# VHH binders against Probable cysteine protease atg4 (atg4), part 7

Target 1, 320 residues: Probable cysteine protease atg4 (atg4), of Schizosaccharomyces pombe (q9p373)
Amino acid sequence: MELMARFLERYLHFAPTNTEPPGTLIWFLGHSYKIEDSQWPEKFLYDSFSLITITYRSGIEGLENMTSDTGWGCMIRSTQTLLANCLRICYPEKQLKEILALFADEPSAPFSIHQFVTMGKTLCDINPGQWFGPTTSCSCVARLSDQNPDVPLHVYVARNGNAIYRDQLSKVSFPVLLLIPTRLGIDSINESYYDQLLQVFEIRSFVGITGGRPRSAHYFYARQNQYFFYLDPHCTHFAHTTTQPASEETFHSATLRRVAIQDLDPCMIFGFLIRDEEEWHSFEANQKYFADIVQIFDSEPQPVETHDDFVLDENVEDHL

## First folded at step 20 (VHH)

Design l4 (from j3 with F107Y)
Fold by ESMFold2, fold request of step 21:
Structure l4 (fold): chain B 320 residues (1-320), chain A 121 residues (1-121)
Amino acid sequence: as target 1 above (320 residues)
Amino acid sequence: QVQLVESGGGLVQPGGSLRLSCAASGFTFSSYAMTWVRQAPGKGPEWIATISSGGSTMYADSTKGRFTISRDNAKNTLYLQMTSLKPEDTALYYCATGYEDWFGELYSDHRGPGTQVTVSS
């Protein structure tokens, strides 16, 4: 891409300081780069800039009484970012513009903010403009993906917090996106999760983390030691539509951003893309390294009782 | 005006060797990673090797141990040394600026027209 070459040239001239010593690994969606000198590896920058970034938009039509998601849409936009990059991995034959059209800011686009807002109201009774939390985001992605036959992708949302059930997965076809919404602490990430969080970035099927608090949700795609690289949705650009497409530059970040683990919000959605049976077995083999983040069981336990409400004993006579 | 021109292709017997060259002009060659890609008839493009601006190399599994990518920044030239050639290596080989993107595709306006390599007894 001409855009990618422009980003690399600009970034290499103005690269931020790499604070970690030579020999340190950077883990990007399950793959690694070794630092050979004090500068960022070129391939890491290229891969980072190739990721789709979906941000706030303005001038949106058909979104009830709103024309922008600035200030309330960042969880939706970060989830769109995770999904867009996942679809790009699943369907490399599709042009970038074709993927971006699926996320256009118009009601007809299958993964538009319009569709998220409508689905959030339908499934979770979330009104437009309200915070769109991790559980709502996962449910919406799953339903919207099921409704889009042009780009088949099954989305399996973890059950009972963070559990995946083999018997449920055996009933669906690949590719499957596993989404695990979870919380790794109260106000910050508990130190007991640190090692597991680092291990997740080393998993080949890993497609990122989306999460955060209201007005501070992000998409995390890489780590270096206890630093996490992310894409920031909190910039507002003009709406992207099929008839007036936004500039491609507005869907990419020219800036490398990272945050220390101590500053991460504990509210997260973990994404893993499983494209075939061999990828599933690889994921299973590595799950032990992050067993508190995602759990795998053969079958979901059945509840002890599942009948409707208790009824009164009608054998007793009443007197008034 | 960016220009990439490949040369060094031809007909080679199995087990033979060839060295491909890619002459670059119109841009700061030493500042860019460079990539070799091949395309066999009726198939999609296949990434072969990339060399970073700093000289770090990466190879596809299909050619690892048999092909060597290198660059001469003083001559603005990229090379691909191919050895132990097999009939499966028959393809149009071309150079491009940059890396195969994370998603496995090259979308660059800066690629050459390619040089044909044919491996046949």
Scores: ipSAE 0.064, ipTM 0.494, lowest interface PAE 5.8, mean pLDDT 84
Fold by ESMFold2, fold request of step 21:
Structure l4 (fold): chain B 320 residues (1-320), chain A 121 residues (1-121)
Amino acid sequence: as target 1 above (320 residues)
Amino acid sequence: QVQLVESGGGLVQPGGSLRLSCAASGFTFSSYAMTWVRQAPGKGPEWIATISSGGSTMYADSTKGRFTISRDNAKNTLYLQMTSLKPEDTALYYCATGYEDWFGELYSDHRGPGTQVTVSS
């Protein structure tokens, strides 16, 4: 209460004006708030400040020849942020300190930067200290989650670009975190994706977007029109370990930060948490509103044997 | 120094009404959002309603339309008007500063000892 109450009191007392007109909705992880005046809704501020924010750390031990991820770890930290907040939704009975322990800056923590770096080398041949891209981040999360049965969460990474296969999902138990790494343009987000990107924030199962370029990755959790609110991992704090825990303040942001859609990097990971069959059916029913971002099929195509004889068949049946 | 003291609980028949009060002292009451929470025997806390410092209200689905939260900043008092009471409303009701967080955690270091509401024939 003291930390969150002091954040909220400071922001309400000295809050900057909201520039969007009254009646505009803010969408926060599938939930909305209506703007009544030039000030931010109190509930929106409280919800924003309650999110776990995992940032760069210094004084890290056991990370090869490095003691900090400053300058190279922001994609990992933004991915940790998405996962940590997802786990809080899945396991509301767990205290904040229990969730944070899973992300401690030590090799024994299941979702530590140490584990990400080791897994990135193992799965993707990414050396420690190199940029940790969206595809590598998704693969690492999936494997690390599979290795840690104490916190059951199946992570399904989209196949063949952005495809989800029903037959593969039917074989796993809930909860399932869907991660869809995708690129929505060349240098910036292509305007053809704008409406679909906005629709994603209205989906009940939505748990955020991580994305960006080297040294500029963030976690996005809310939008208002074409402005996107994000948590910034680029602040360096001292390492968090079991024997020397970091202050709780280092895991929360006391400021609202937003960026216009024109300034977003097109490289993104979309996260959706599916906790039961009802949530799956709801997600599936709404997928049509962002069909170019996420595709759903019954089964993955199996390899087919091909004959190469340089002779073309006549009257070949062309069935899809 | 912060004190919150609830009153107005008691035994009431189904369909009846009660008005709960929460007297506040030791802080600037008008600057805080205030919340009612209830806890039934054998269950965890359940958020009921919140009123912002500016008077905007929010309600849980279970009590929406039957309960009304209000505040009187001149008296440093928070209220909960309860109507159409049902046996499942039986619980210890207490007030707290702040909001339920996004993850559904109902906590505050500043809460009262609560007042018992029992709805029974």
Scores: ipSAE 0.045, ipTM 0.508, lowest interface PAE 6.3, mean pLDDT 84

Design l6 (from j4 with E100Q)
Fold by ESMFold2, fold request of step 21:
Structure l6 (fold): chain B 320 residues (1-320), chain A 121 residues (1-121)
Amino acid sequence: as target 1 above (320 residues)
Amino acid sequence: QVQLVESGGGLVQPGGSLRLSCAASGFTFSSYAMTWVRQAPGKGPEWIATISSGGSTMYADSTKGRFTISRDNAKNTLYLQMTSLKPEDTALYYCATGYQDWFGEFLSDHRGPGTQVTVSS
């Protein structure tokens, strides 16, 4: 019975000491917890542990001449993490094992690393084992989600860096996952973005940030002042397949991890889940608090037609 | 052995009140968050309220303002005070240890057998 008094010790092996004073809020995917007594709120620890964490895997079959994504797959895995948690929000009636099966390490799973690699080659000419950048990740998620009608989710990738166009959104059904690939600085986050970045975590539809540089991508789900909590894909577990499913514990973080805003990589994908018209209107009304990160317009400007050299290119990073 | 035993259910008229109890044994009750869940015939389980180890409360929108969760740590007992009962509140009500997580699931497998609440004219 000693272990039941320490319920979270069964699932969470490490948490740092809270350094922020009582009364400080933690913002977790648009919801808040208050620090009451210098300890982490129990609900925050439960909610952090409940997030699906998808990490590197070994013993993968059918991935050309490779058996692991260790060292190159972290952006894919962090994007899978964002998508998996988003799908859990959209389809609460589905069991965890049903969601995890969509991300199995086999070609037949719709959001497998195999499907990401194939789609990355098809859409962006990225060879297996190469770095999977944020723009490639967004494009792959959008196309893979379109191909999976059994778990409907439209993925809208921002245009022209960070723009969302109302006329394009009006053509699709909810739920919609907005993905905004944005660069908030050159080597570190420009301080002019700090307040907007903090505000994003307070947005009800926020479903996280995946971002970083090669071999250093993470999924960020919460903040406390200028500290950001994240899930780390940089550990390797054995492959998860339908016939040999991985232990569920390999899909949860045993460690509460955070990083200071000064140490964040400025390359980010912002995720917002819009499940109905009212959530859209709420998101739109709050966009002013992070207007340099996300822009909303009625319609996309047409390219200037002077010669055939001018085209709109959705597949490149177009901000510094 | 962890045990949770609900009581206080029964037949009640619409607009009526009922107090459910959940007697806990076999663990340190005061150290755990506790939750009420209900299951109507032909439907899946529905979270209705949680009280933390420190006494903080959370409520589902469907029952907010009508139901009150509380605990008496000296008696190892969890309560649900129900008022303004409606026919749609008819369900099997059971208590469980832990929180409903971000996705609506529970990590603990400890729950009681439940007590039936029937609201009808």
Scores: ipSAE 0.128, ipTM 0.561, lowest interface PAE 4.8, mean pLDDT 84
Fold by ESMFold2, fold request of step 21:
Structure l6 (fold): chain B 320 residues (1-320), chain A 121 residues (1-121)
Amino acid sequence: as target 1 above (320 residues)
Amino acid sequence: QVQLVESGGGLVQPGGSLRLSCAASGFTFSSYAMTWVRQAPGKGPEWIATISSGGSTMYADSTKGRFTISRDNAKNTLYLQMTSLKPEDTALYYCATGYQDWFGEFLSDHRGPGTQVTVSS
């Protein structure tokens, strides 16, 4: 086992300075920490370090004529990061190495980059080395999760943009991961979404945001005011396989990184993990605080212009 | 070499009190959060309490109000004051550096051998 306690000693001596005043809250996946002084809360640093970070890899076999995803795989890696941390929450009895094996850089691993690129080709005609957008990433996760019965996680991808339909959701078993691919502006986040975006981080079921543009995708897990903390996939390590596992340290970040809301890309996937009916009710009760990001309806509307005849307007008032 | 050594365990009657100590050496004690964990026979480890490097405390629900964690940074010593002890508190108690992680696991490998607490009539 790695010496996690030495992380805290190193981090206390080399942590970046906190720019926000005392009394400011940090929101980490629905949990908050209060700033007491100019120092980062120790618990926040420890929790940030404990998150799985999946990054670019080299020496990958079985990716046609490619041996690395450096420069093109960051959306896939950020999505893997979201999914890996979600699975750690769902299955606390599993060891870290068991979760990481699901993301091994080999065709047999259910959430490998191989499986993502194969699924992207199948669903969206995306070739290896081409950009995976948010919608493609969500579709891939949903299909790959359906194909992996050994670690059950039902993935519901929002319909018609950002809509969740109760009648469709009622047919899946918990746990369910809600993925909402959405765009909050043209080139930057529209200011009308600012408050809603901040509220999302306060939701207990929140498991993060994957978002960005080509070569600039990240996983966002915490915020402090209008600053967003993220894990950076843009480091290349040697491939992780079952016969030659990568060092555990390559799956963690020892550096806090944050970005201002003005610099966020508006293309995002929002992730919410619902593990039982009570968590669903809590999520549903709080949805009003981010209603333009996630919408909930009872049923999906029927297509227009069916085989039925058109009904003409009448000049008679009906109804009691 | 990091070393943690617990003491103060023993046999006590229900309703009794006991004070555990954890002597630390080989590292900058004042810079670490410190944790008490217990493990009953045939059970997994159970987090009891954590005290941050700055003295902020948190407690498991099962022991809140009955147990008090404290530290003396000048003596490099961590304490657990236990009161109103119950038979279900019987366990090996050990100290460790760090926190229970976000996922609820104890990842620190700096721990002591523990001190046995037995609550029996």
Scores: ipSAE 0.127, ipTM 0.549, lowest interface PAE 4.8, mean pLDDT 84
Fold by OpenDDE, fold request of step 21:
Structure l6 (fold): chain B 320 residues (1-320), chain A 121 residues (1-121)
Amino acid sequence: as target 1 above (320 residues)
Amino acid sequence: QVQLVESGGGLVQPGGSLRLSCAASGFTFSSYAMTWVRQAPGKGPEWIATISSGGSTMYADSTKGRFTISRDNAKNTLYLQMTSLKPEDTALYYCATGYQDWFGEFLSDHRGPGTQVTVSS
């Protein structure tokens, strides 16, 4: 813990210069910080540091023929990061160590990279060591959550790209994590989505974005104007296990990083935590501000079984 | 050995003021963020305020505007100026190394024995 205090002080001391003008707001997972001067609000820096970041790991045992996820595990790690922070938001009474244990680099941990790899193969026929896409990642999280009821968080993955269906959601108990895998453009984010993307960060239930990089993934948690702050999983640390726990420091970012909206990859997962009916109503009411990113419908359209009534008109009278 | 010793507590009437002090030793005081926390009977510890090594301050909503945290690095001393005290402020007040994280968890390495503040008419 002493190390953490020093680390935090160092983090604060070496924070990059804020280049945005005074008077702007930083939105941090639905919370706002006012920029009063050319410096970062210290509270924002503390809060940023407080977030869990799960990065690449080496020395992993029991991961098929691999010992590291370096080079391929970024989507998984960023998804773990989203889920870990979501769980901390949902259960503030749980200690950090307890949450981190859920993501230990051992097969028995419910949200371990081992479990993700296994689930990826099972659900999507992805071979170990291959990169996960947004949809696959969401599916894995949902299934792993279902398999671990002792972690009381349900996961609802948007269907048909970005649709939430009320009749399906009504069958899910709170708390529920909404995951929306979406593509907001081809090579870059379409400008038509810019305002909506900005608004997402102002939503109280917002718990971050995973993805947003070409053939890679970060965890985006805050924005200032058109700059988005992210946690980077691409630093490799030693595996975290029950018998050999990694330093807590390795689960915190020592660097404040941001990227401009123009430089974001359009493939990403949006996460929203809904803890009760009131929060759902609030989310639904605010959905109008990002309606092209997340859609809400009453029910999923059923494929119109075109009963091709091939009425075999038998009346081909053989005019012979 | 890290040592923190709180002082300045006592009995005060509602609306009154108190100034708490915390004498620190056994570590580089100037390099650490310092925090005041309090614990009322039957309640868990409550974060009050934090001051960074650089002097930036953060306050809990419950004490914001009434309490002021400050530090004198030359004296290795942390202060808490309390004003407009209320009966609800009655608690054992601790000086601690650490911080309140965004999730609401107070992470501390060391704390003193505390000083009792009682607000009673």
Scores: ipSAE 0.473, ipTM 0.794, lowest interface PAE 0.7, mean pLDDT 90
Fold by OpenDDE, fold request of step 21:
Structure l6 (fold): chain B 320 residues (1-320), chain A 121 residues (1-121)
Amino acid sequence: as target 1 above (320 residues)
Amino acid sequence: QVQLVESGGGLVQPGGSLRLSCAASGFTFSSYAMTWVRQAPGKGPEWIATISSGGSTMYADSTKGRFTISRDNAKNTLYLQMTSLKPEDTALYYCATGYQDWFGEFLSDHRGPGTQVTVSS
């Protein structure tokens, strides 16, 4: 097993060249880094490395007739990645190992792939081994969170387009994870959404985007100008269980990856964490900067834009 | 076997300076990022500074501008120059292979037994 320190050094050593001009900002989950020169800010790289990356796994036991989610689990894994990082933000006092245990590749783990598969079948009649759509993934997260009160997090899913309803939110306690499955175009993101998409990354409550790649799903966590940084779930590691824990390094990306806005797939899940009333007010106040991506209304029903729950094809590898 | 041994701690007055050293052995020191961490009684570990294998440095806000991390790869030694010391800097100081992640948790593979720094009038 490689030492974490060496792994991190490799990450830093093999980072791609920053081709953007000095003076630009990198937005990282609502935080900013200033680019001082042609190099990546070291802190940004460390912070990027810090993010949990949940990828494909093999050697999984108890997963129906399957032993791996390679080839079909990318939406689930990217959604797990979003949730895991959200939980770390929400509960910084919890250790990394404790959070990872919630996502163990065993049936008893609250947010295991087993639980997702079971919930997908229950909620949406998705057979094991089939791809998840954005809405299905969100619904699974919401239900699984409700079933696990030991990790307090209410998950609000926008189920009518991209609309959030105040009266529904008022009935739940903080913290709340807002998940907004949406489609920002047909083949690509409509340019009318470009500025708003950029603004989303500047929101303090922003906890990432799942999807965003043609025929696959990634976790997007940062941007510089019109480039978006993402974690890729398509690397297969051995299953992580309580009795056979995977190496911690398998939950971190050693590669910095980015994609240009024009190459993003328009099918996306937006995540925002609201921990109290103050953060809600802040979110609501800032919603005007991305009002076409996320809408807020008092109550349902309201006339809102409809978005397709597009199923991503996991058979295509991401080649950047 | 990886070994880290801190030294240079002691009693200093407020406003004083102290230089800590960490002697590393049992691994290729020059290939690893190194970190200083401290732990005060009753508190958890606090990240102070990290220096990459290439010499890039990062600092915690609490010590930035007062502390300087450096390394001598030829001597397999990590240093922490502390200036303008305050009573709140009183802690056991550790040299470690690791880092504080974005969420605030210090993750380390190895650390030394530590050297005590006490700032008192």
Scores: ipSAE 0.586, ipTM 0.880, lowest interface PAE 0.5, mean pLDDT 90

Design l6 (from j4 with E100Q)
Fold by ESMFold2, look of step 20:
Structure l6 (fold): chain B 320 residues (1-320), chain A 121 residues (1-121)
Amino acid sequence: as target 1 above (320 residues)
Amino acid sequence: QVQLVESGGGLVQPGGSLRLSCAASGFTFSSYAMTWVRQAPGKGPEWIATISSGGSTMYADSTKGRFTISRDNAKNTLYLQMTSLKPEDTALYYCATGYQDWFGEFLSDHRGPGTQVTVSS
């Protein structure tokens, strides 16, 4: 039987209870499911279990003096999760094994942890094994995607905090993945962002949020009211390589995990996939519903200089 | 082993009706969602309808209101009642386990050989 059907059968014995009333909507990557009774909709479960989940690995070779990313790699793994699922959307003709090969735990794989670590050192002077912050993760994805012509995807990382510049986007071809590293509060999500955060999950181009801080990053793909469903990278499986492929089960979650908005870390990377001009116009028209999370401008301003001194405009810090 | 066998296809005039059956064996039928898919010559597969293990139904826009999916768990049989048939409904119809996933794939290898439906004058 298919893997997802086996996960669903097991879930019926261990499922957390749906406590939200009938008529409540679940929003999953811009699509909705209506709760008709106290049960989770089967389609929602199936879709949740079908998402690729990339987690910590052990037995990794060629990663300097390290054989595992347990404890330090969760931002990388959550970013890989977002990217892998995005690539499945962009290239539906490719088999799952072809997508997973791009993320193999070996230097030759274009989106391996090896490539992220090497690129993090090159772009941001991050030593192997150090915390991989949100800005570094976004920059690495952009560069690694540019280097991989076999599965073209242009990645645009927001500038000056959360700004997207039209003149910069007009120079790239679709599909485009927008990554917006945004901080929605100090210790927790500021209540002023609550409605906007909920609206983001309703946007058709939405492909998820990677969020958290060291040892606590996750990939968020759905919400129900103020509860957010996520994939957890904090379990360790044996490395996935060409010569010793990991079991497919290690790339999927067979459980629903959710967290209340009050318990979310405010440090987030928002992902939106824009595949053509129509999707861009729809994204632009909907931006008003989350205007404090994403800003759109015609062009990027230059740093200001004065005759009294030489200074640069404030830059976004990598610890967002 | 898992086996799905479709039947009930044939030649029918436009506006006619036809009832397809899918006999299932080798697995616990009542525990699985079931799906009808069709494939016209030279075209890719097209999802038609899905019925959950609990009986909830979903339909493609192209057939909504004309086709009805149902199941009889006591007989391990899936059905597709088709009405108001049009020439564009001509295709090989087959059943499969599970849902079309978020990415548009059917991950199951289990489908039947299909039953031909031809709608013409």
Scores: ipSAE 0.213, ipTM 0.621, lowest interface PAE 4.3, mean pLDDT 84
Fold by OpenDDE, look of step 20:
Order: C-alpha cells, then structure tokens, then sequence
Structure l6 (fold): chain B 320 residues (1-320), chain A 121 residues (1-121)
C-alpha cells in the first residue's frame, strides 16, 4: 500500500501538465482512457506503472570485455521491453518473475543482452558495444525466438518496405508478434504520416513502438493527441541474474514522460501481437488506417534481377 | 494496523439487490484506490470494481451496469451496490487495497475476511 502510494506521488510529481481539455482520450496499447478533469486518470498511471521496463544494467558478467550496456544498449533494452510486455499479454498466467528471468543479464537467458550481442554479431556483423538499429533488433528477436521453442511466440518481421505477406503468415502458428521496422521521414517524421501514427495506438493488437529518439531508443506505449508516452531505458540498475535477482521495482517506471510528435525520430519499430485468426482479421481490416506504416500482400514478389541493388545500409549511424 | 471489514452479504433471489459495505481503518483511506473482488468456489479471485482516491470508477465487464462502487471518505467506508443479481454472482466478496494492473493481475496489500453473497431461488 505504501509502495503504491509512493509511486503515485512520484507520477504526480514528475508528470507533465495535462493541457488537454476534459473529454480527450488517452490511447494505451489499443485501449482508451477518458480524461474527465485536468488530472491524469489514476488507472492510466497504474497501468503505465504495470508495464515492464528493462533498462541499462551494470555489473554484468560474461559480456565480452564490458560490464555494462550503458551508453549503447538502449535499442536492445527498449526492444526487450516491447517483447517482455508482449509476453505478459500472451501468457497472463505466467508470473512476472518468470518473464523477467527470460531477460536476465546472464548468457543462458534466452533474451539476455548477451544473446542480443551475440546475435547482432552473427547476423549483422555488429561488434559488441555498438548501437543496434531497428532492422537488426527485429532480426535478433526473430532469431532468438526461433532458437527458444519453450517460449511459444513466433516473430514475423516485415520485409521489403514494411510489408507483411499472407502466405508466409499462414504457415506459422499463433501467437505471432509482428515487428515492422520503418522510417517515417529523414530528420523528423513526415507530417503525411501523423494521422497514421496516431491511429496505430488505437489498434487492439498494438504492443508499442521501439526507437523514436535521435541516436537513442525509447518504448512508446500511449498517446494523447500528438503527445507520446514512453518508457526510458537510460537509467542504469544493477544486473538481474538468477542468483542475484534485481528488485522488481527496477523493472517499473514511476515517472510519466511524454514527447511531442514533432520531436520523434522517424526510425521506429512497430509491434503488433496477433493471438488468433480473429485478431488477424481485425488487424487486416484496420490496416487501411495505417497503410503507409504496414503493408499487406498475398505473397512476396520474386526478386527481379535488377542489377542496381543499392542496399542503402541504413545502419550507418554517423558517430559524430 | 490496516483493517478491512466487509458486511452486507447474504442470501438473495435472482434479480435481487444487495449493498455491501467495507469499513476501513489503520490507514489514510482517502489516499488509496479501493477495490472489490470476489471468489467463487473452485475459481480464482475475480476483480469486480475499483474506485480511485479521486472517485473515478472502473468495472469488470461481468458486472458493468449492474454494480456500483462508491466511497465515503469521511466515514472510511467503501460500498458496492449490486443489482440484478444472478446465480453466477455467488461468491465471497472482498474489499481490498490495491489495483488490478494492465495485465489483469490484482495487486493488493490488504483485504478483509470477506462477506458471503449467495444468489439462489
């Protein structure tokens, strides 16, 4: 009881001012809250707190020559955050500690920072300690999921300009996590995508956005108008292991943070969880509202032998 | 010491109404969200309704439109007005401090001994 009260106090203390009029909706992973007064809905705050937040960690053993992912691991941690919350949705019967164990800061954990680093090197030749891009992160999650059948979640990564192919999806069993790496502009999000970006938060299968910050990544889970609420991985806590578990509190955020759509980085991963055929049909029916973010086709086009494969290596983050 | 004491339960016919009360003591009642939960024999706890410290209410789909949660902070009392009761509503009803999280897990620090509600013809 005291803990919850303290969390609320923290939220209230650090929360931005609600400048929107009464009646405005907050969209939270496809759910809506009605604002009745100038205050944040208490339920929204509790639900936000309920989300798993996986942050930077220190004191990590077995991570090459590093002991922390501080400064480079934000995309990985935000992706872990998306995946962890997705798994909670998929398996509500599993205890929180069981889910967190999958992300433990030890090599043997299926979705550990160690596994991501190893997979990044294997799949994309990314050296340990380097930043992950959205595409790399998606590929790693997909491969790590495939390698761990005990965690029954198929991960489908969009291809060829954020395209989903029906014939490929028909071959996989539910539940399926759709990951759509996309770029919605050059330096900022193109205004032509604003309505679609707002719309994805209203989709029931929506499980969040990873990325969205210049040279960094957050997990975006809610919006009010053109403000997006996010979990920030940039706080460093001690490593969580099987033998030395971190406090559960370190996996939750008691700070409400938002950013305006104009301040978002255009590089993002969209996540959608499809648990059955009905949810797929619903997703497909609603795809028209965000058709430039997610495309759906029957089958993947055969590579036309076009000579000029300019593979724009989008992963050149200029380390200025 | 935190104490919660439920009352108002009993035997009622289908379609009937009951009003449950929960007397709270040992903490600043007005500062906390309060929740009603129920547990039927052989089933796990089921969240029914929550009222925030500010008076905002939320309901489970199973009870929405039939049940009303309210509070009197001056009396440190939580209420549950139940109408159109059904046999399926038969359960032990608890008052609790806490909240159901986004994933449906009920997080509670304290609950009372409960009051039995039986809906039967």
Amino acid sequence: as target 1 above (320 residues)
Amino acid sequence: QVQLVESGGGLVQPGGSLRLSCAASGFTFSSYAMTWVRQAPGKGPEWIATISSGGSTMYADSTKGRFTISRDNAKNTLYLQMTSLKPEDTALYYCATGYQDWFGEFLSDHRGPGTQVTVSS
Scores: ipSAE 0.486, ipTM 0.799, lowest interface PAE 0.7, mean pLDDT 89

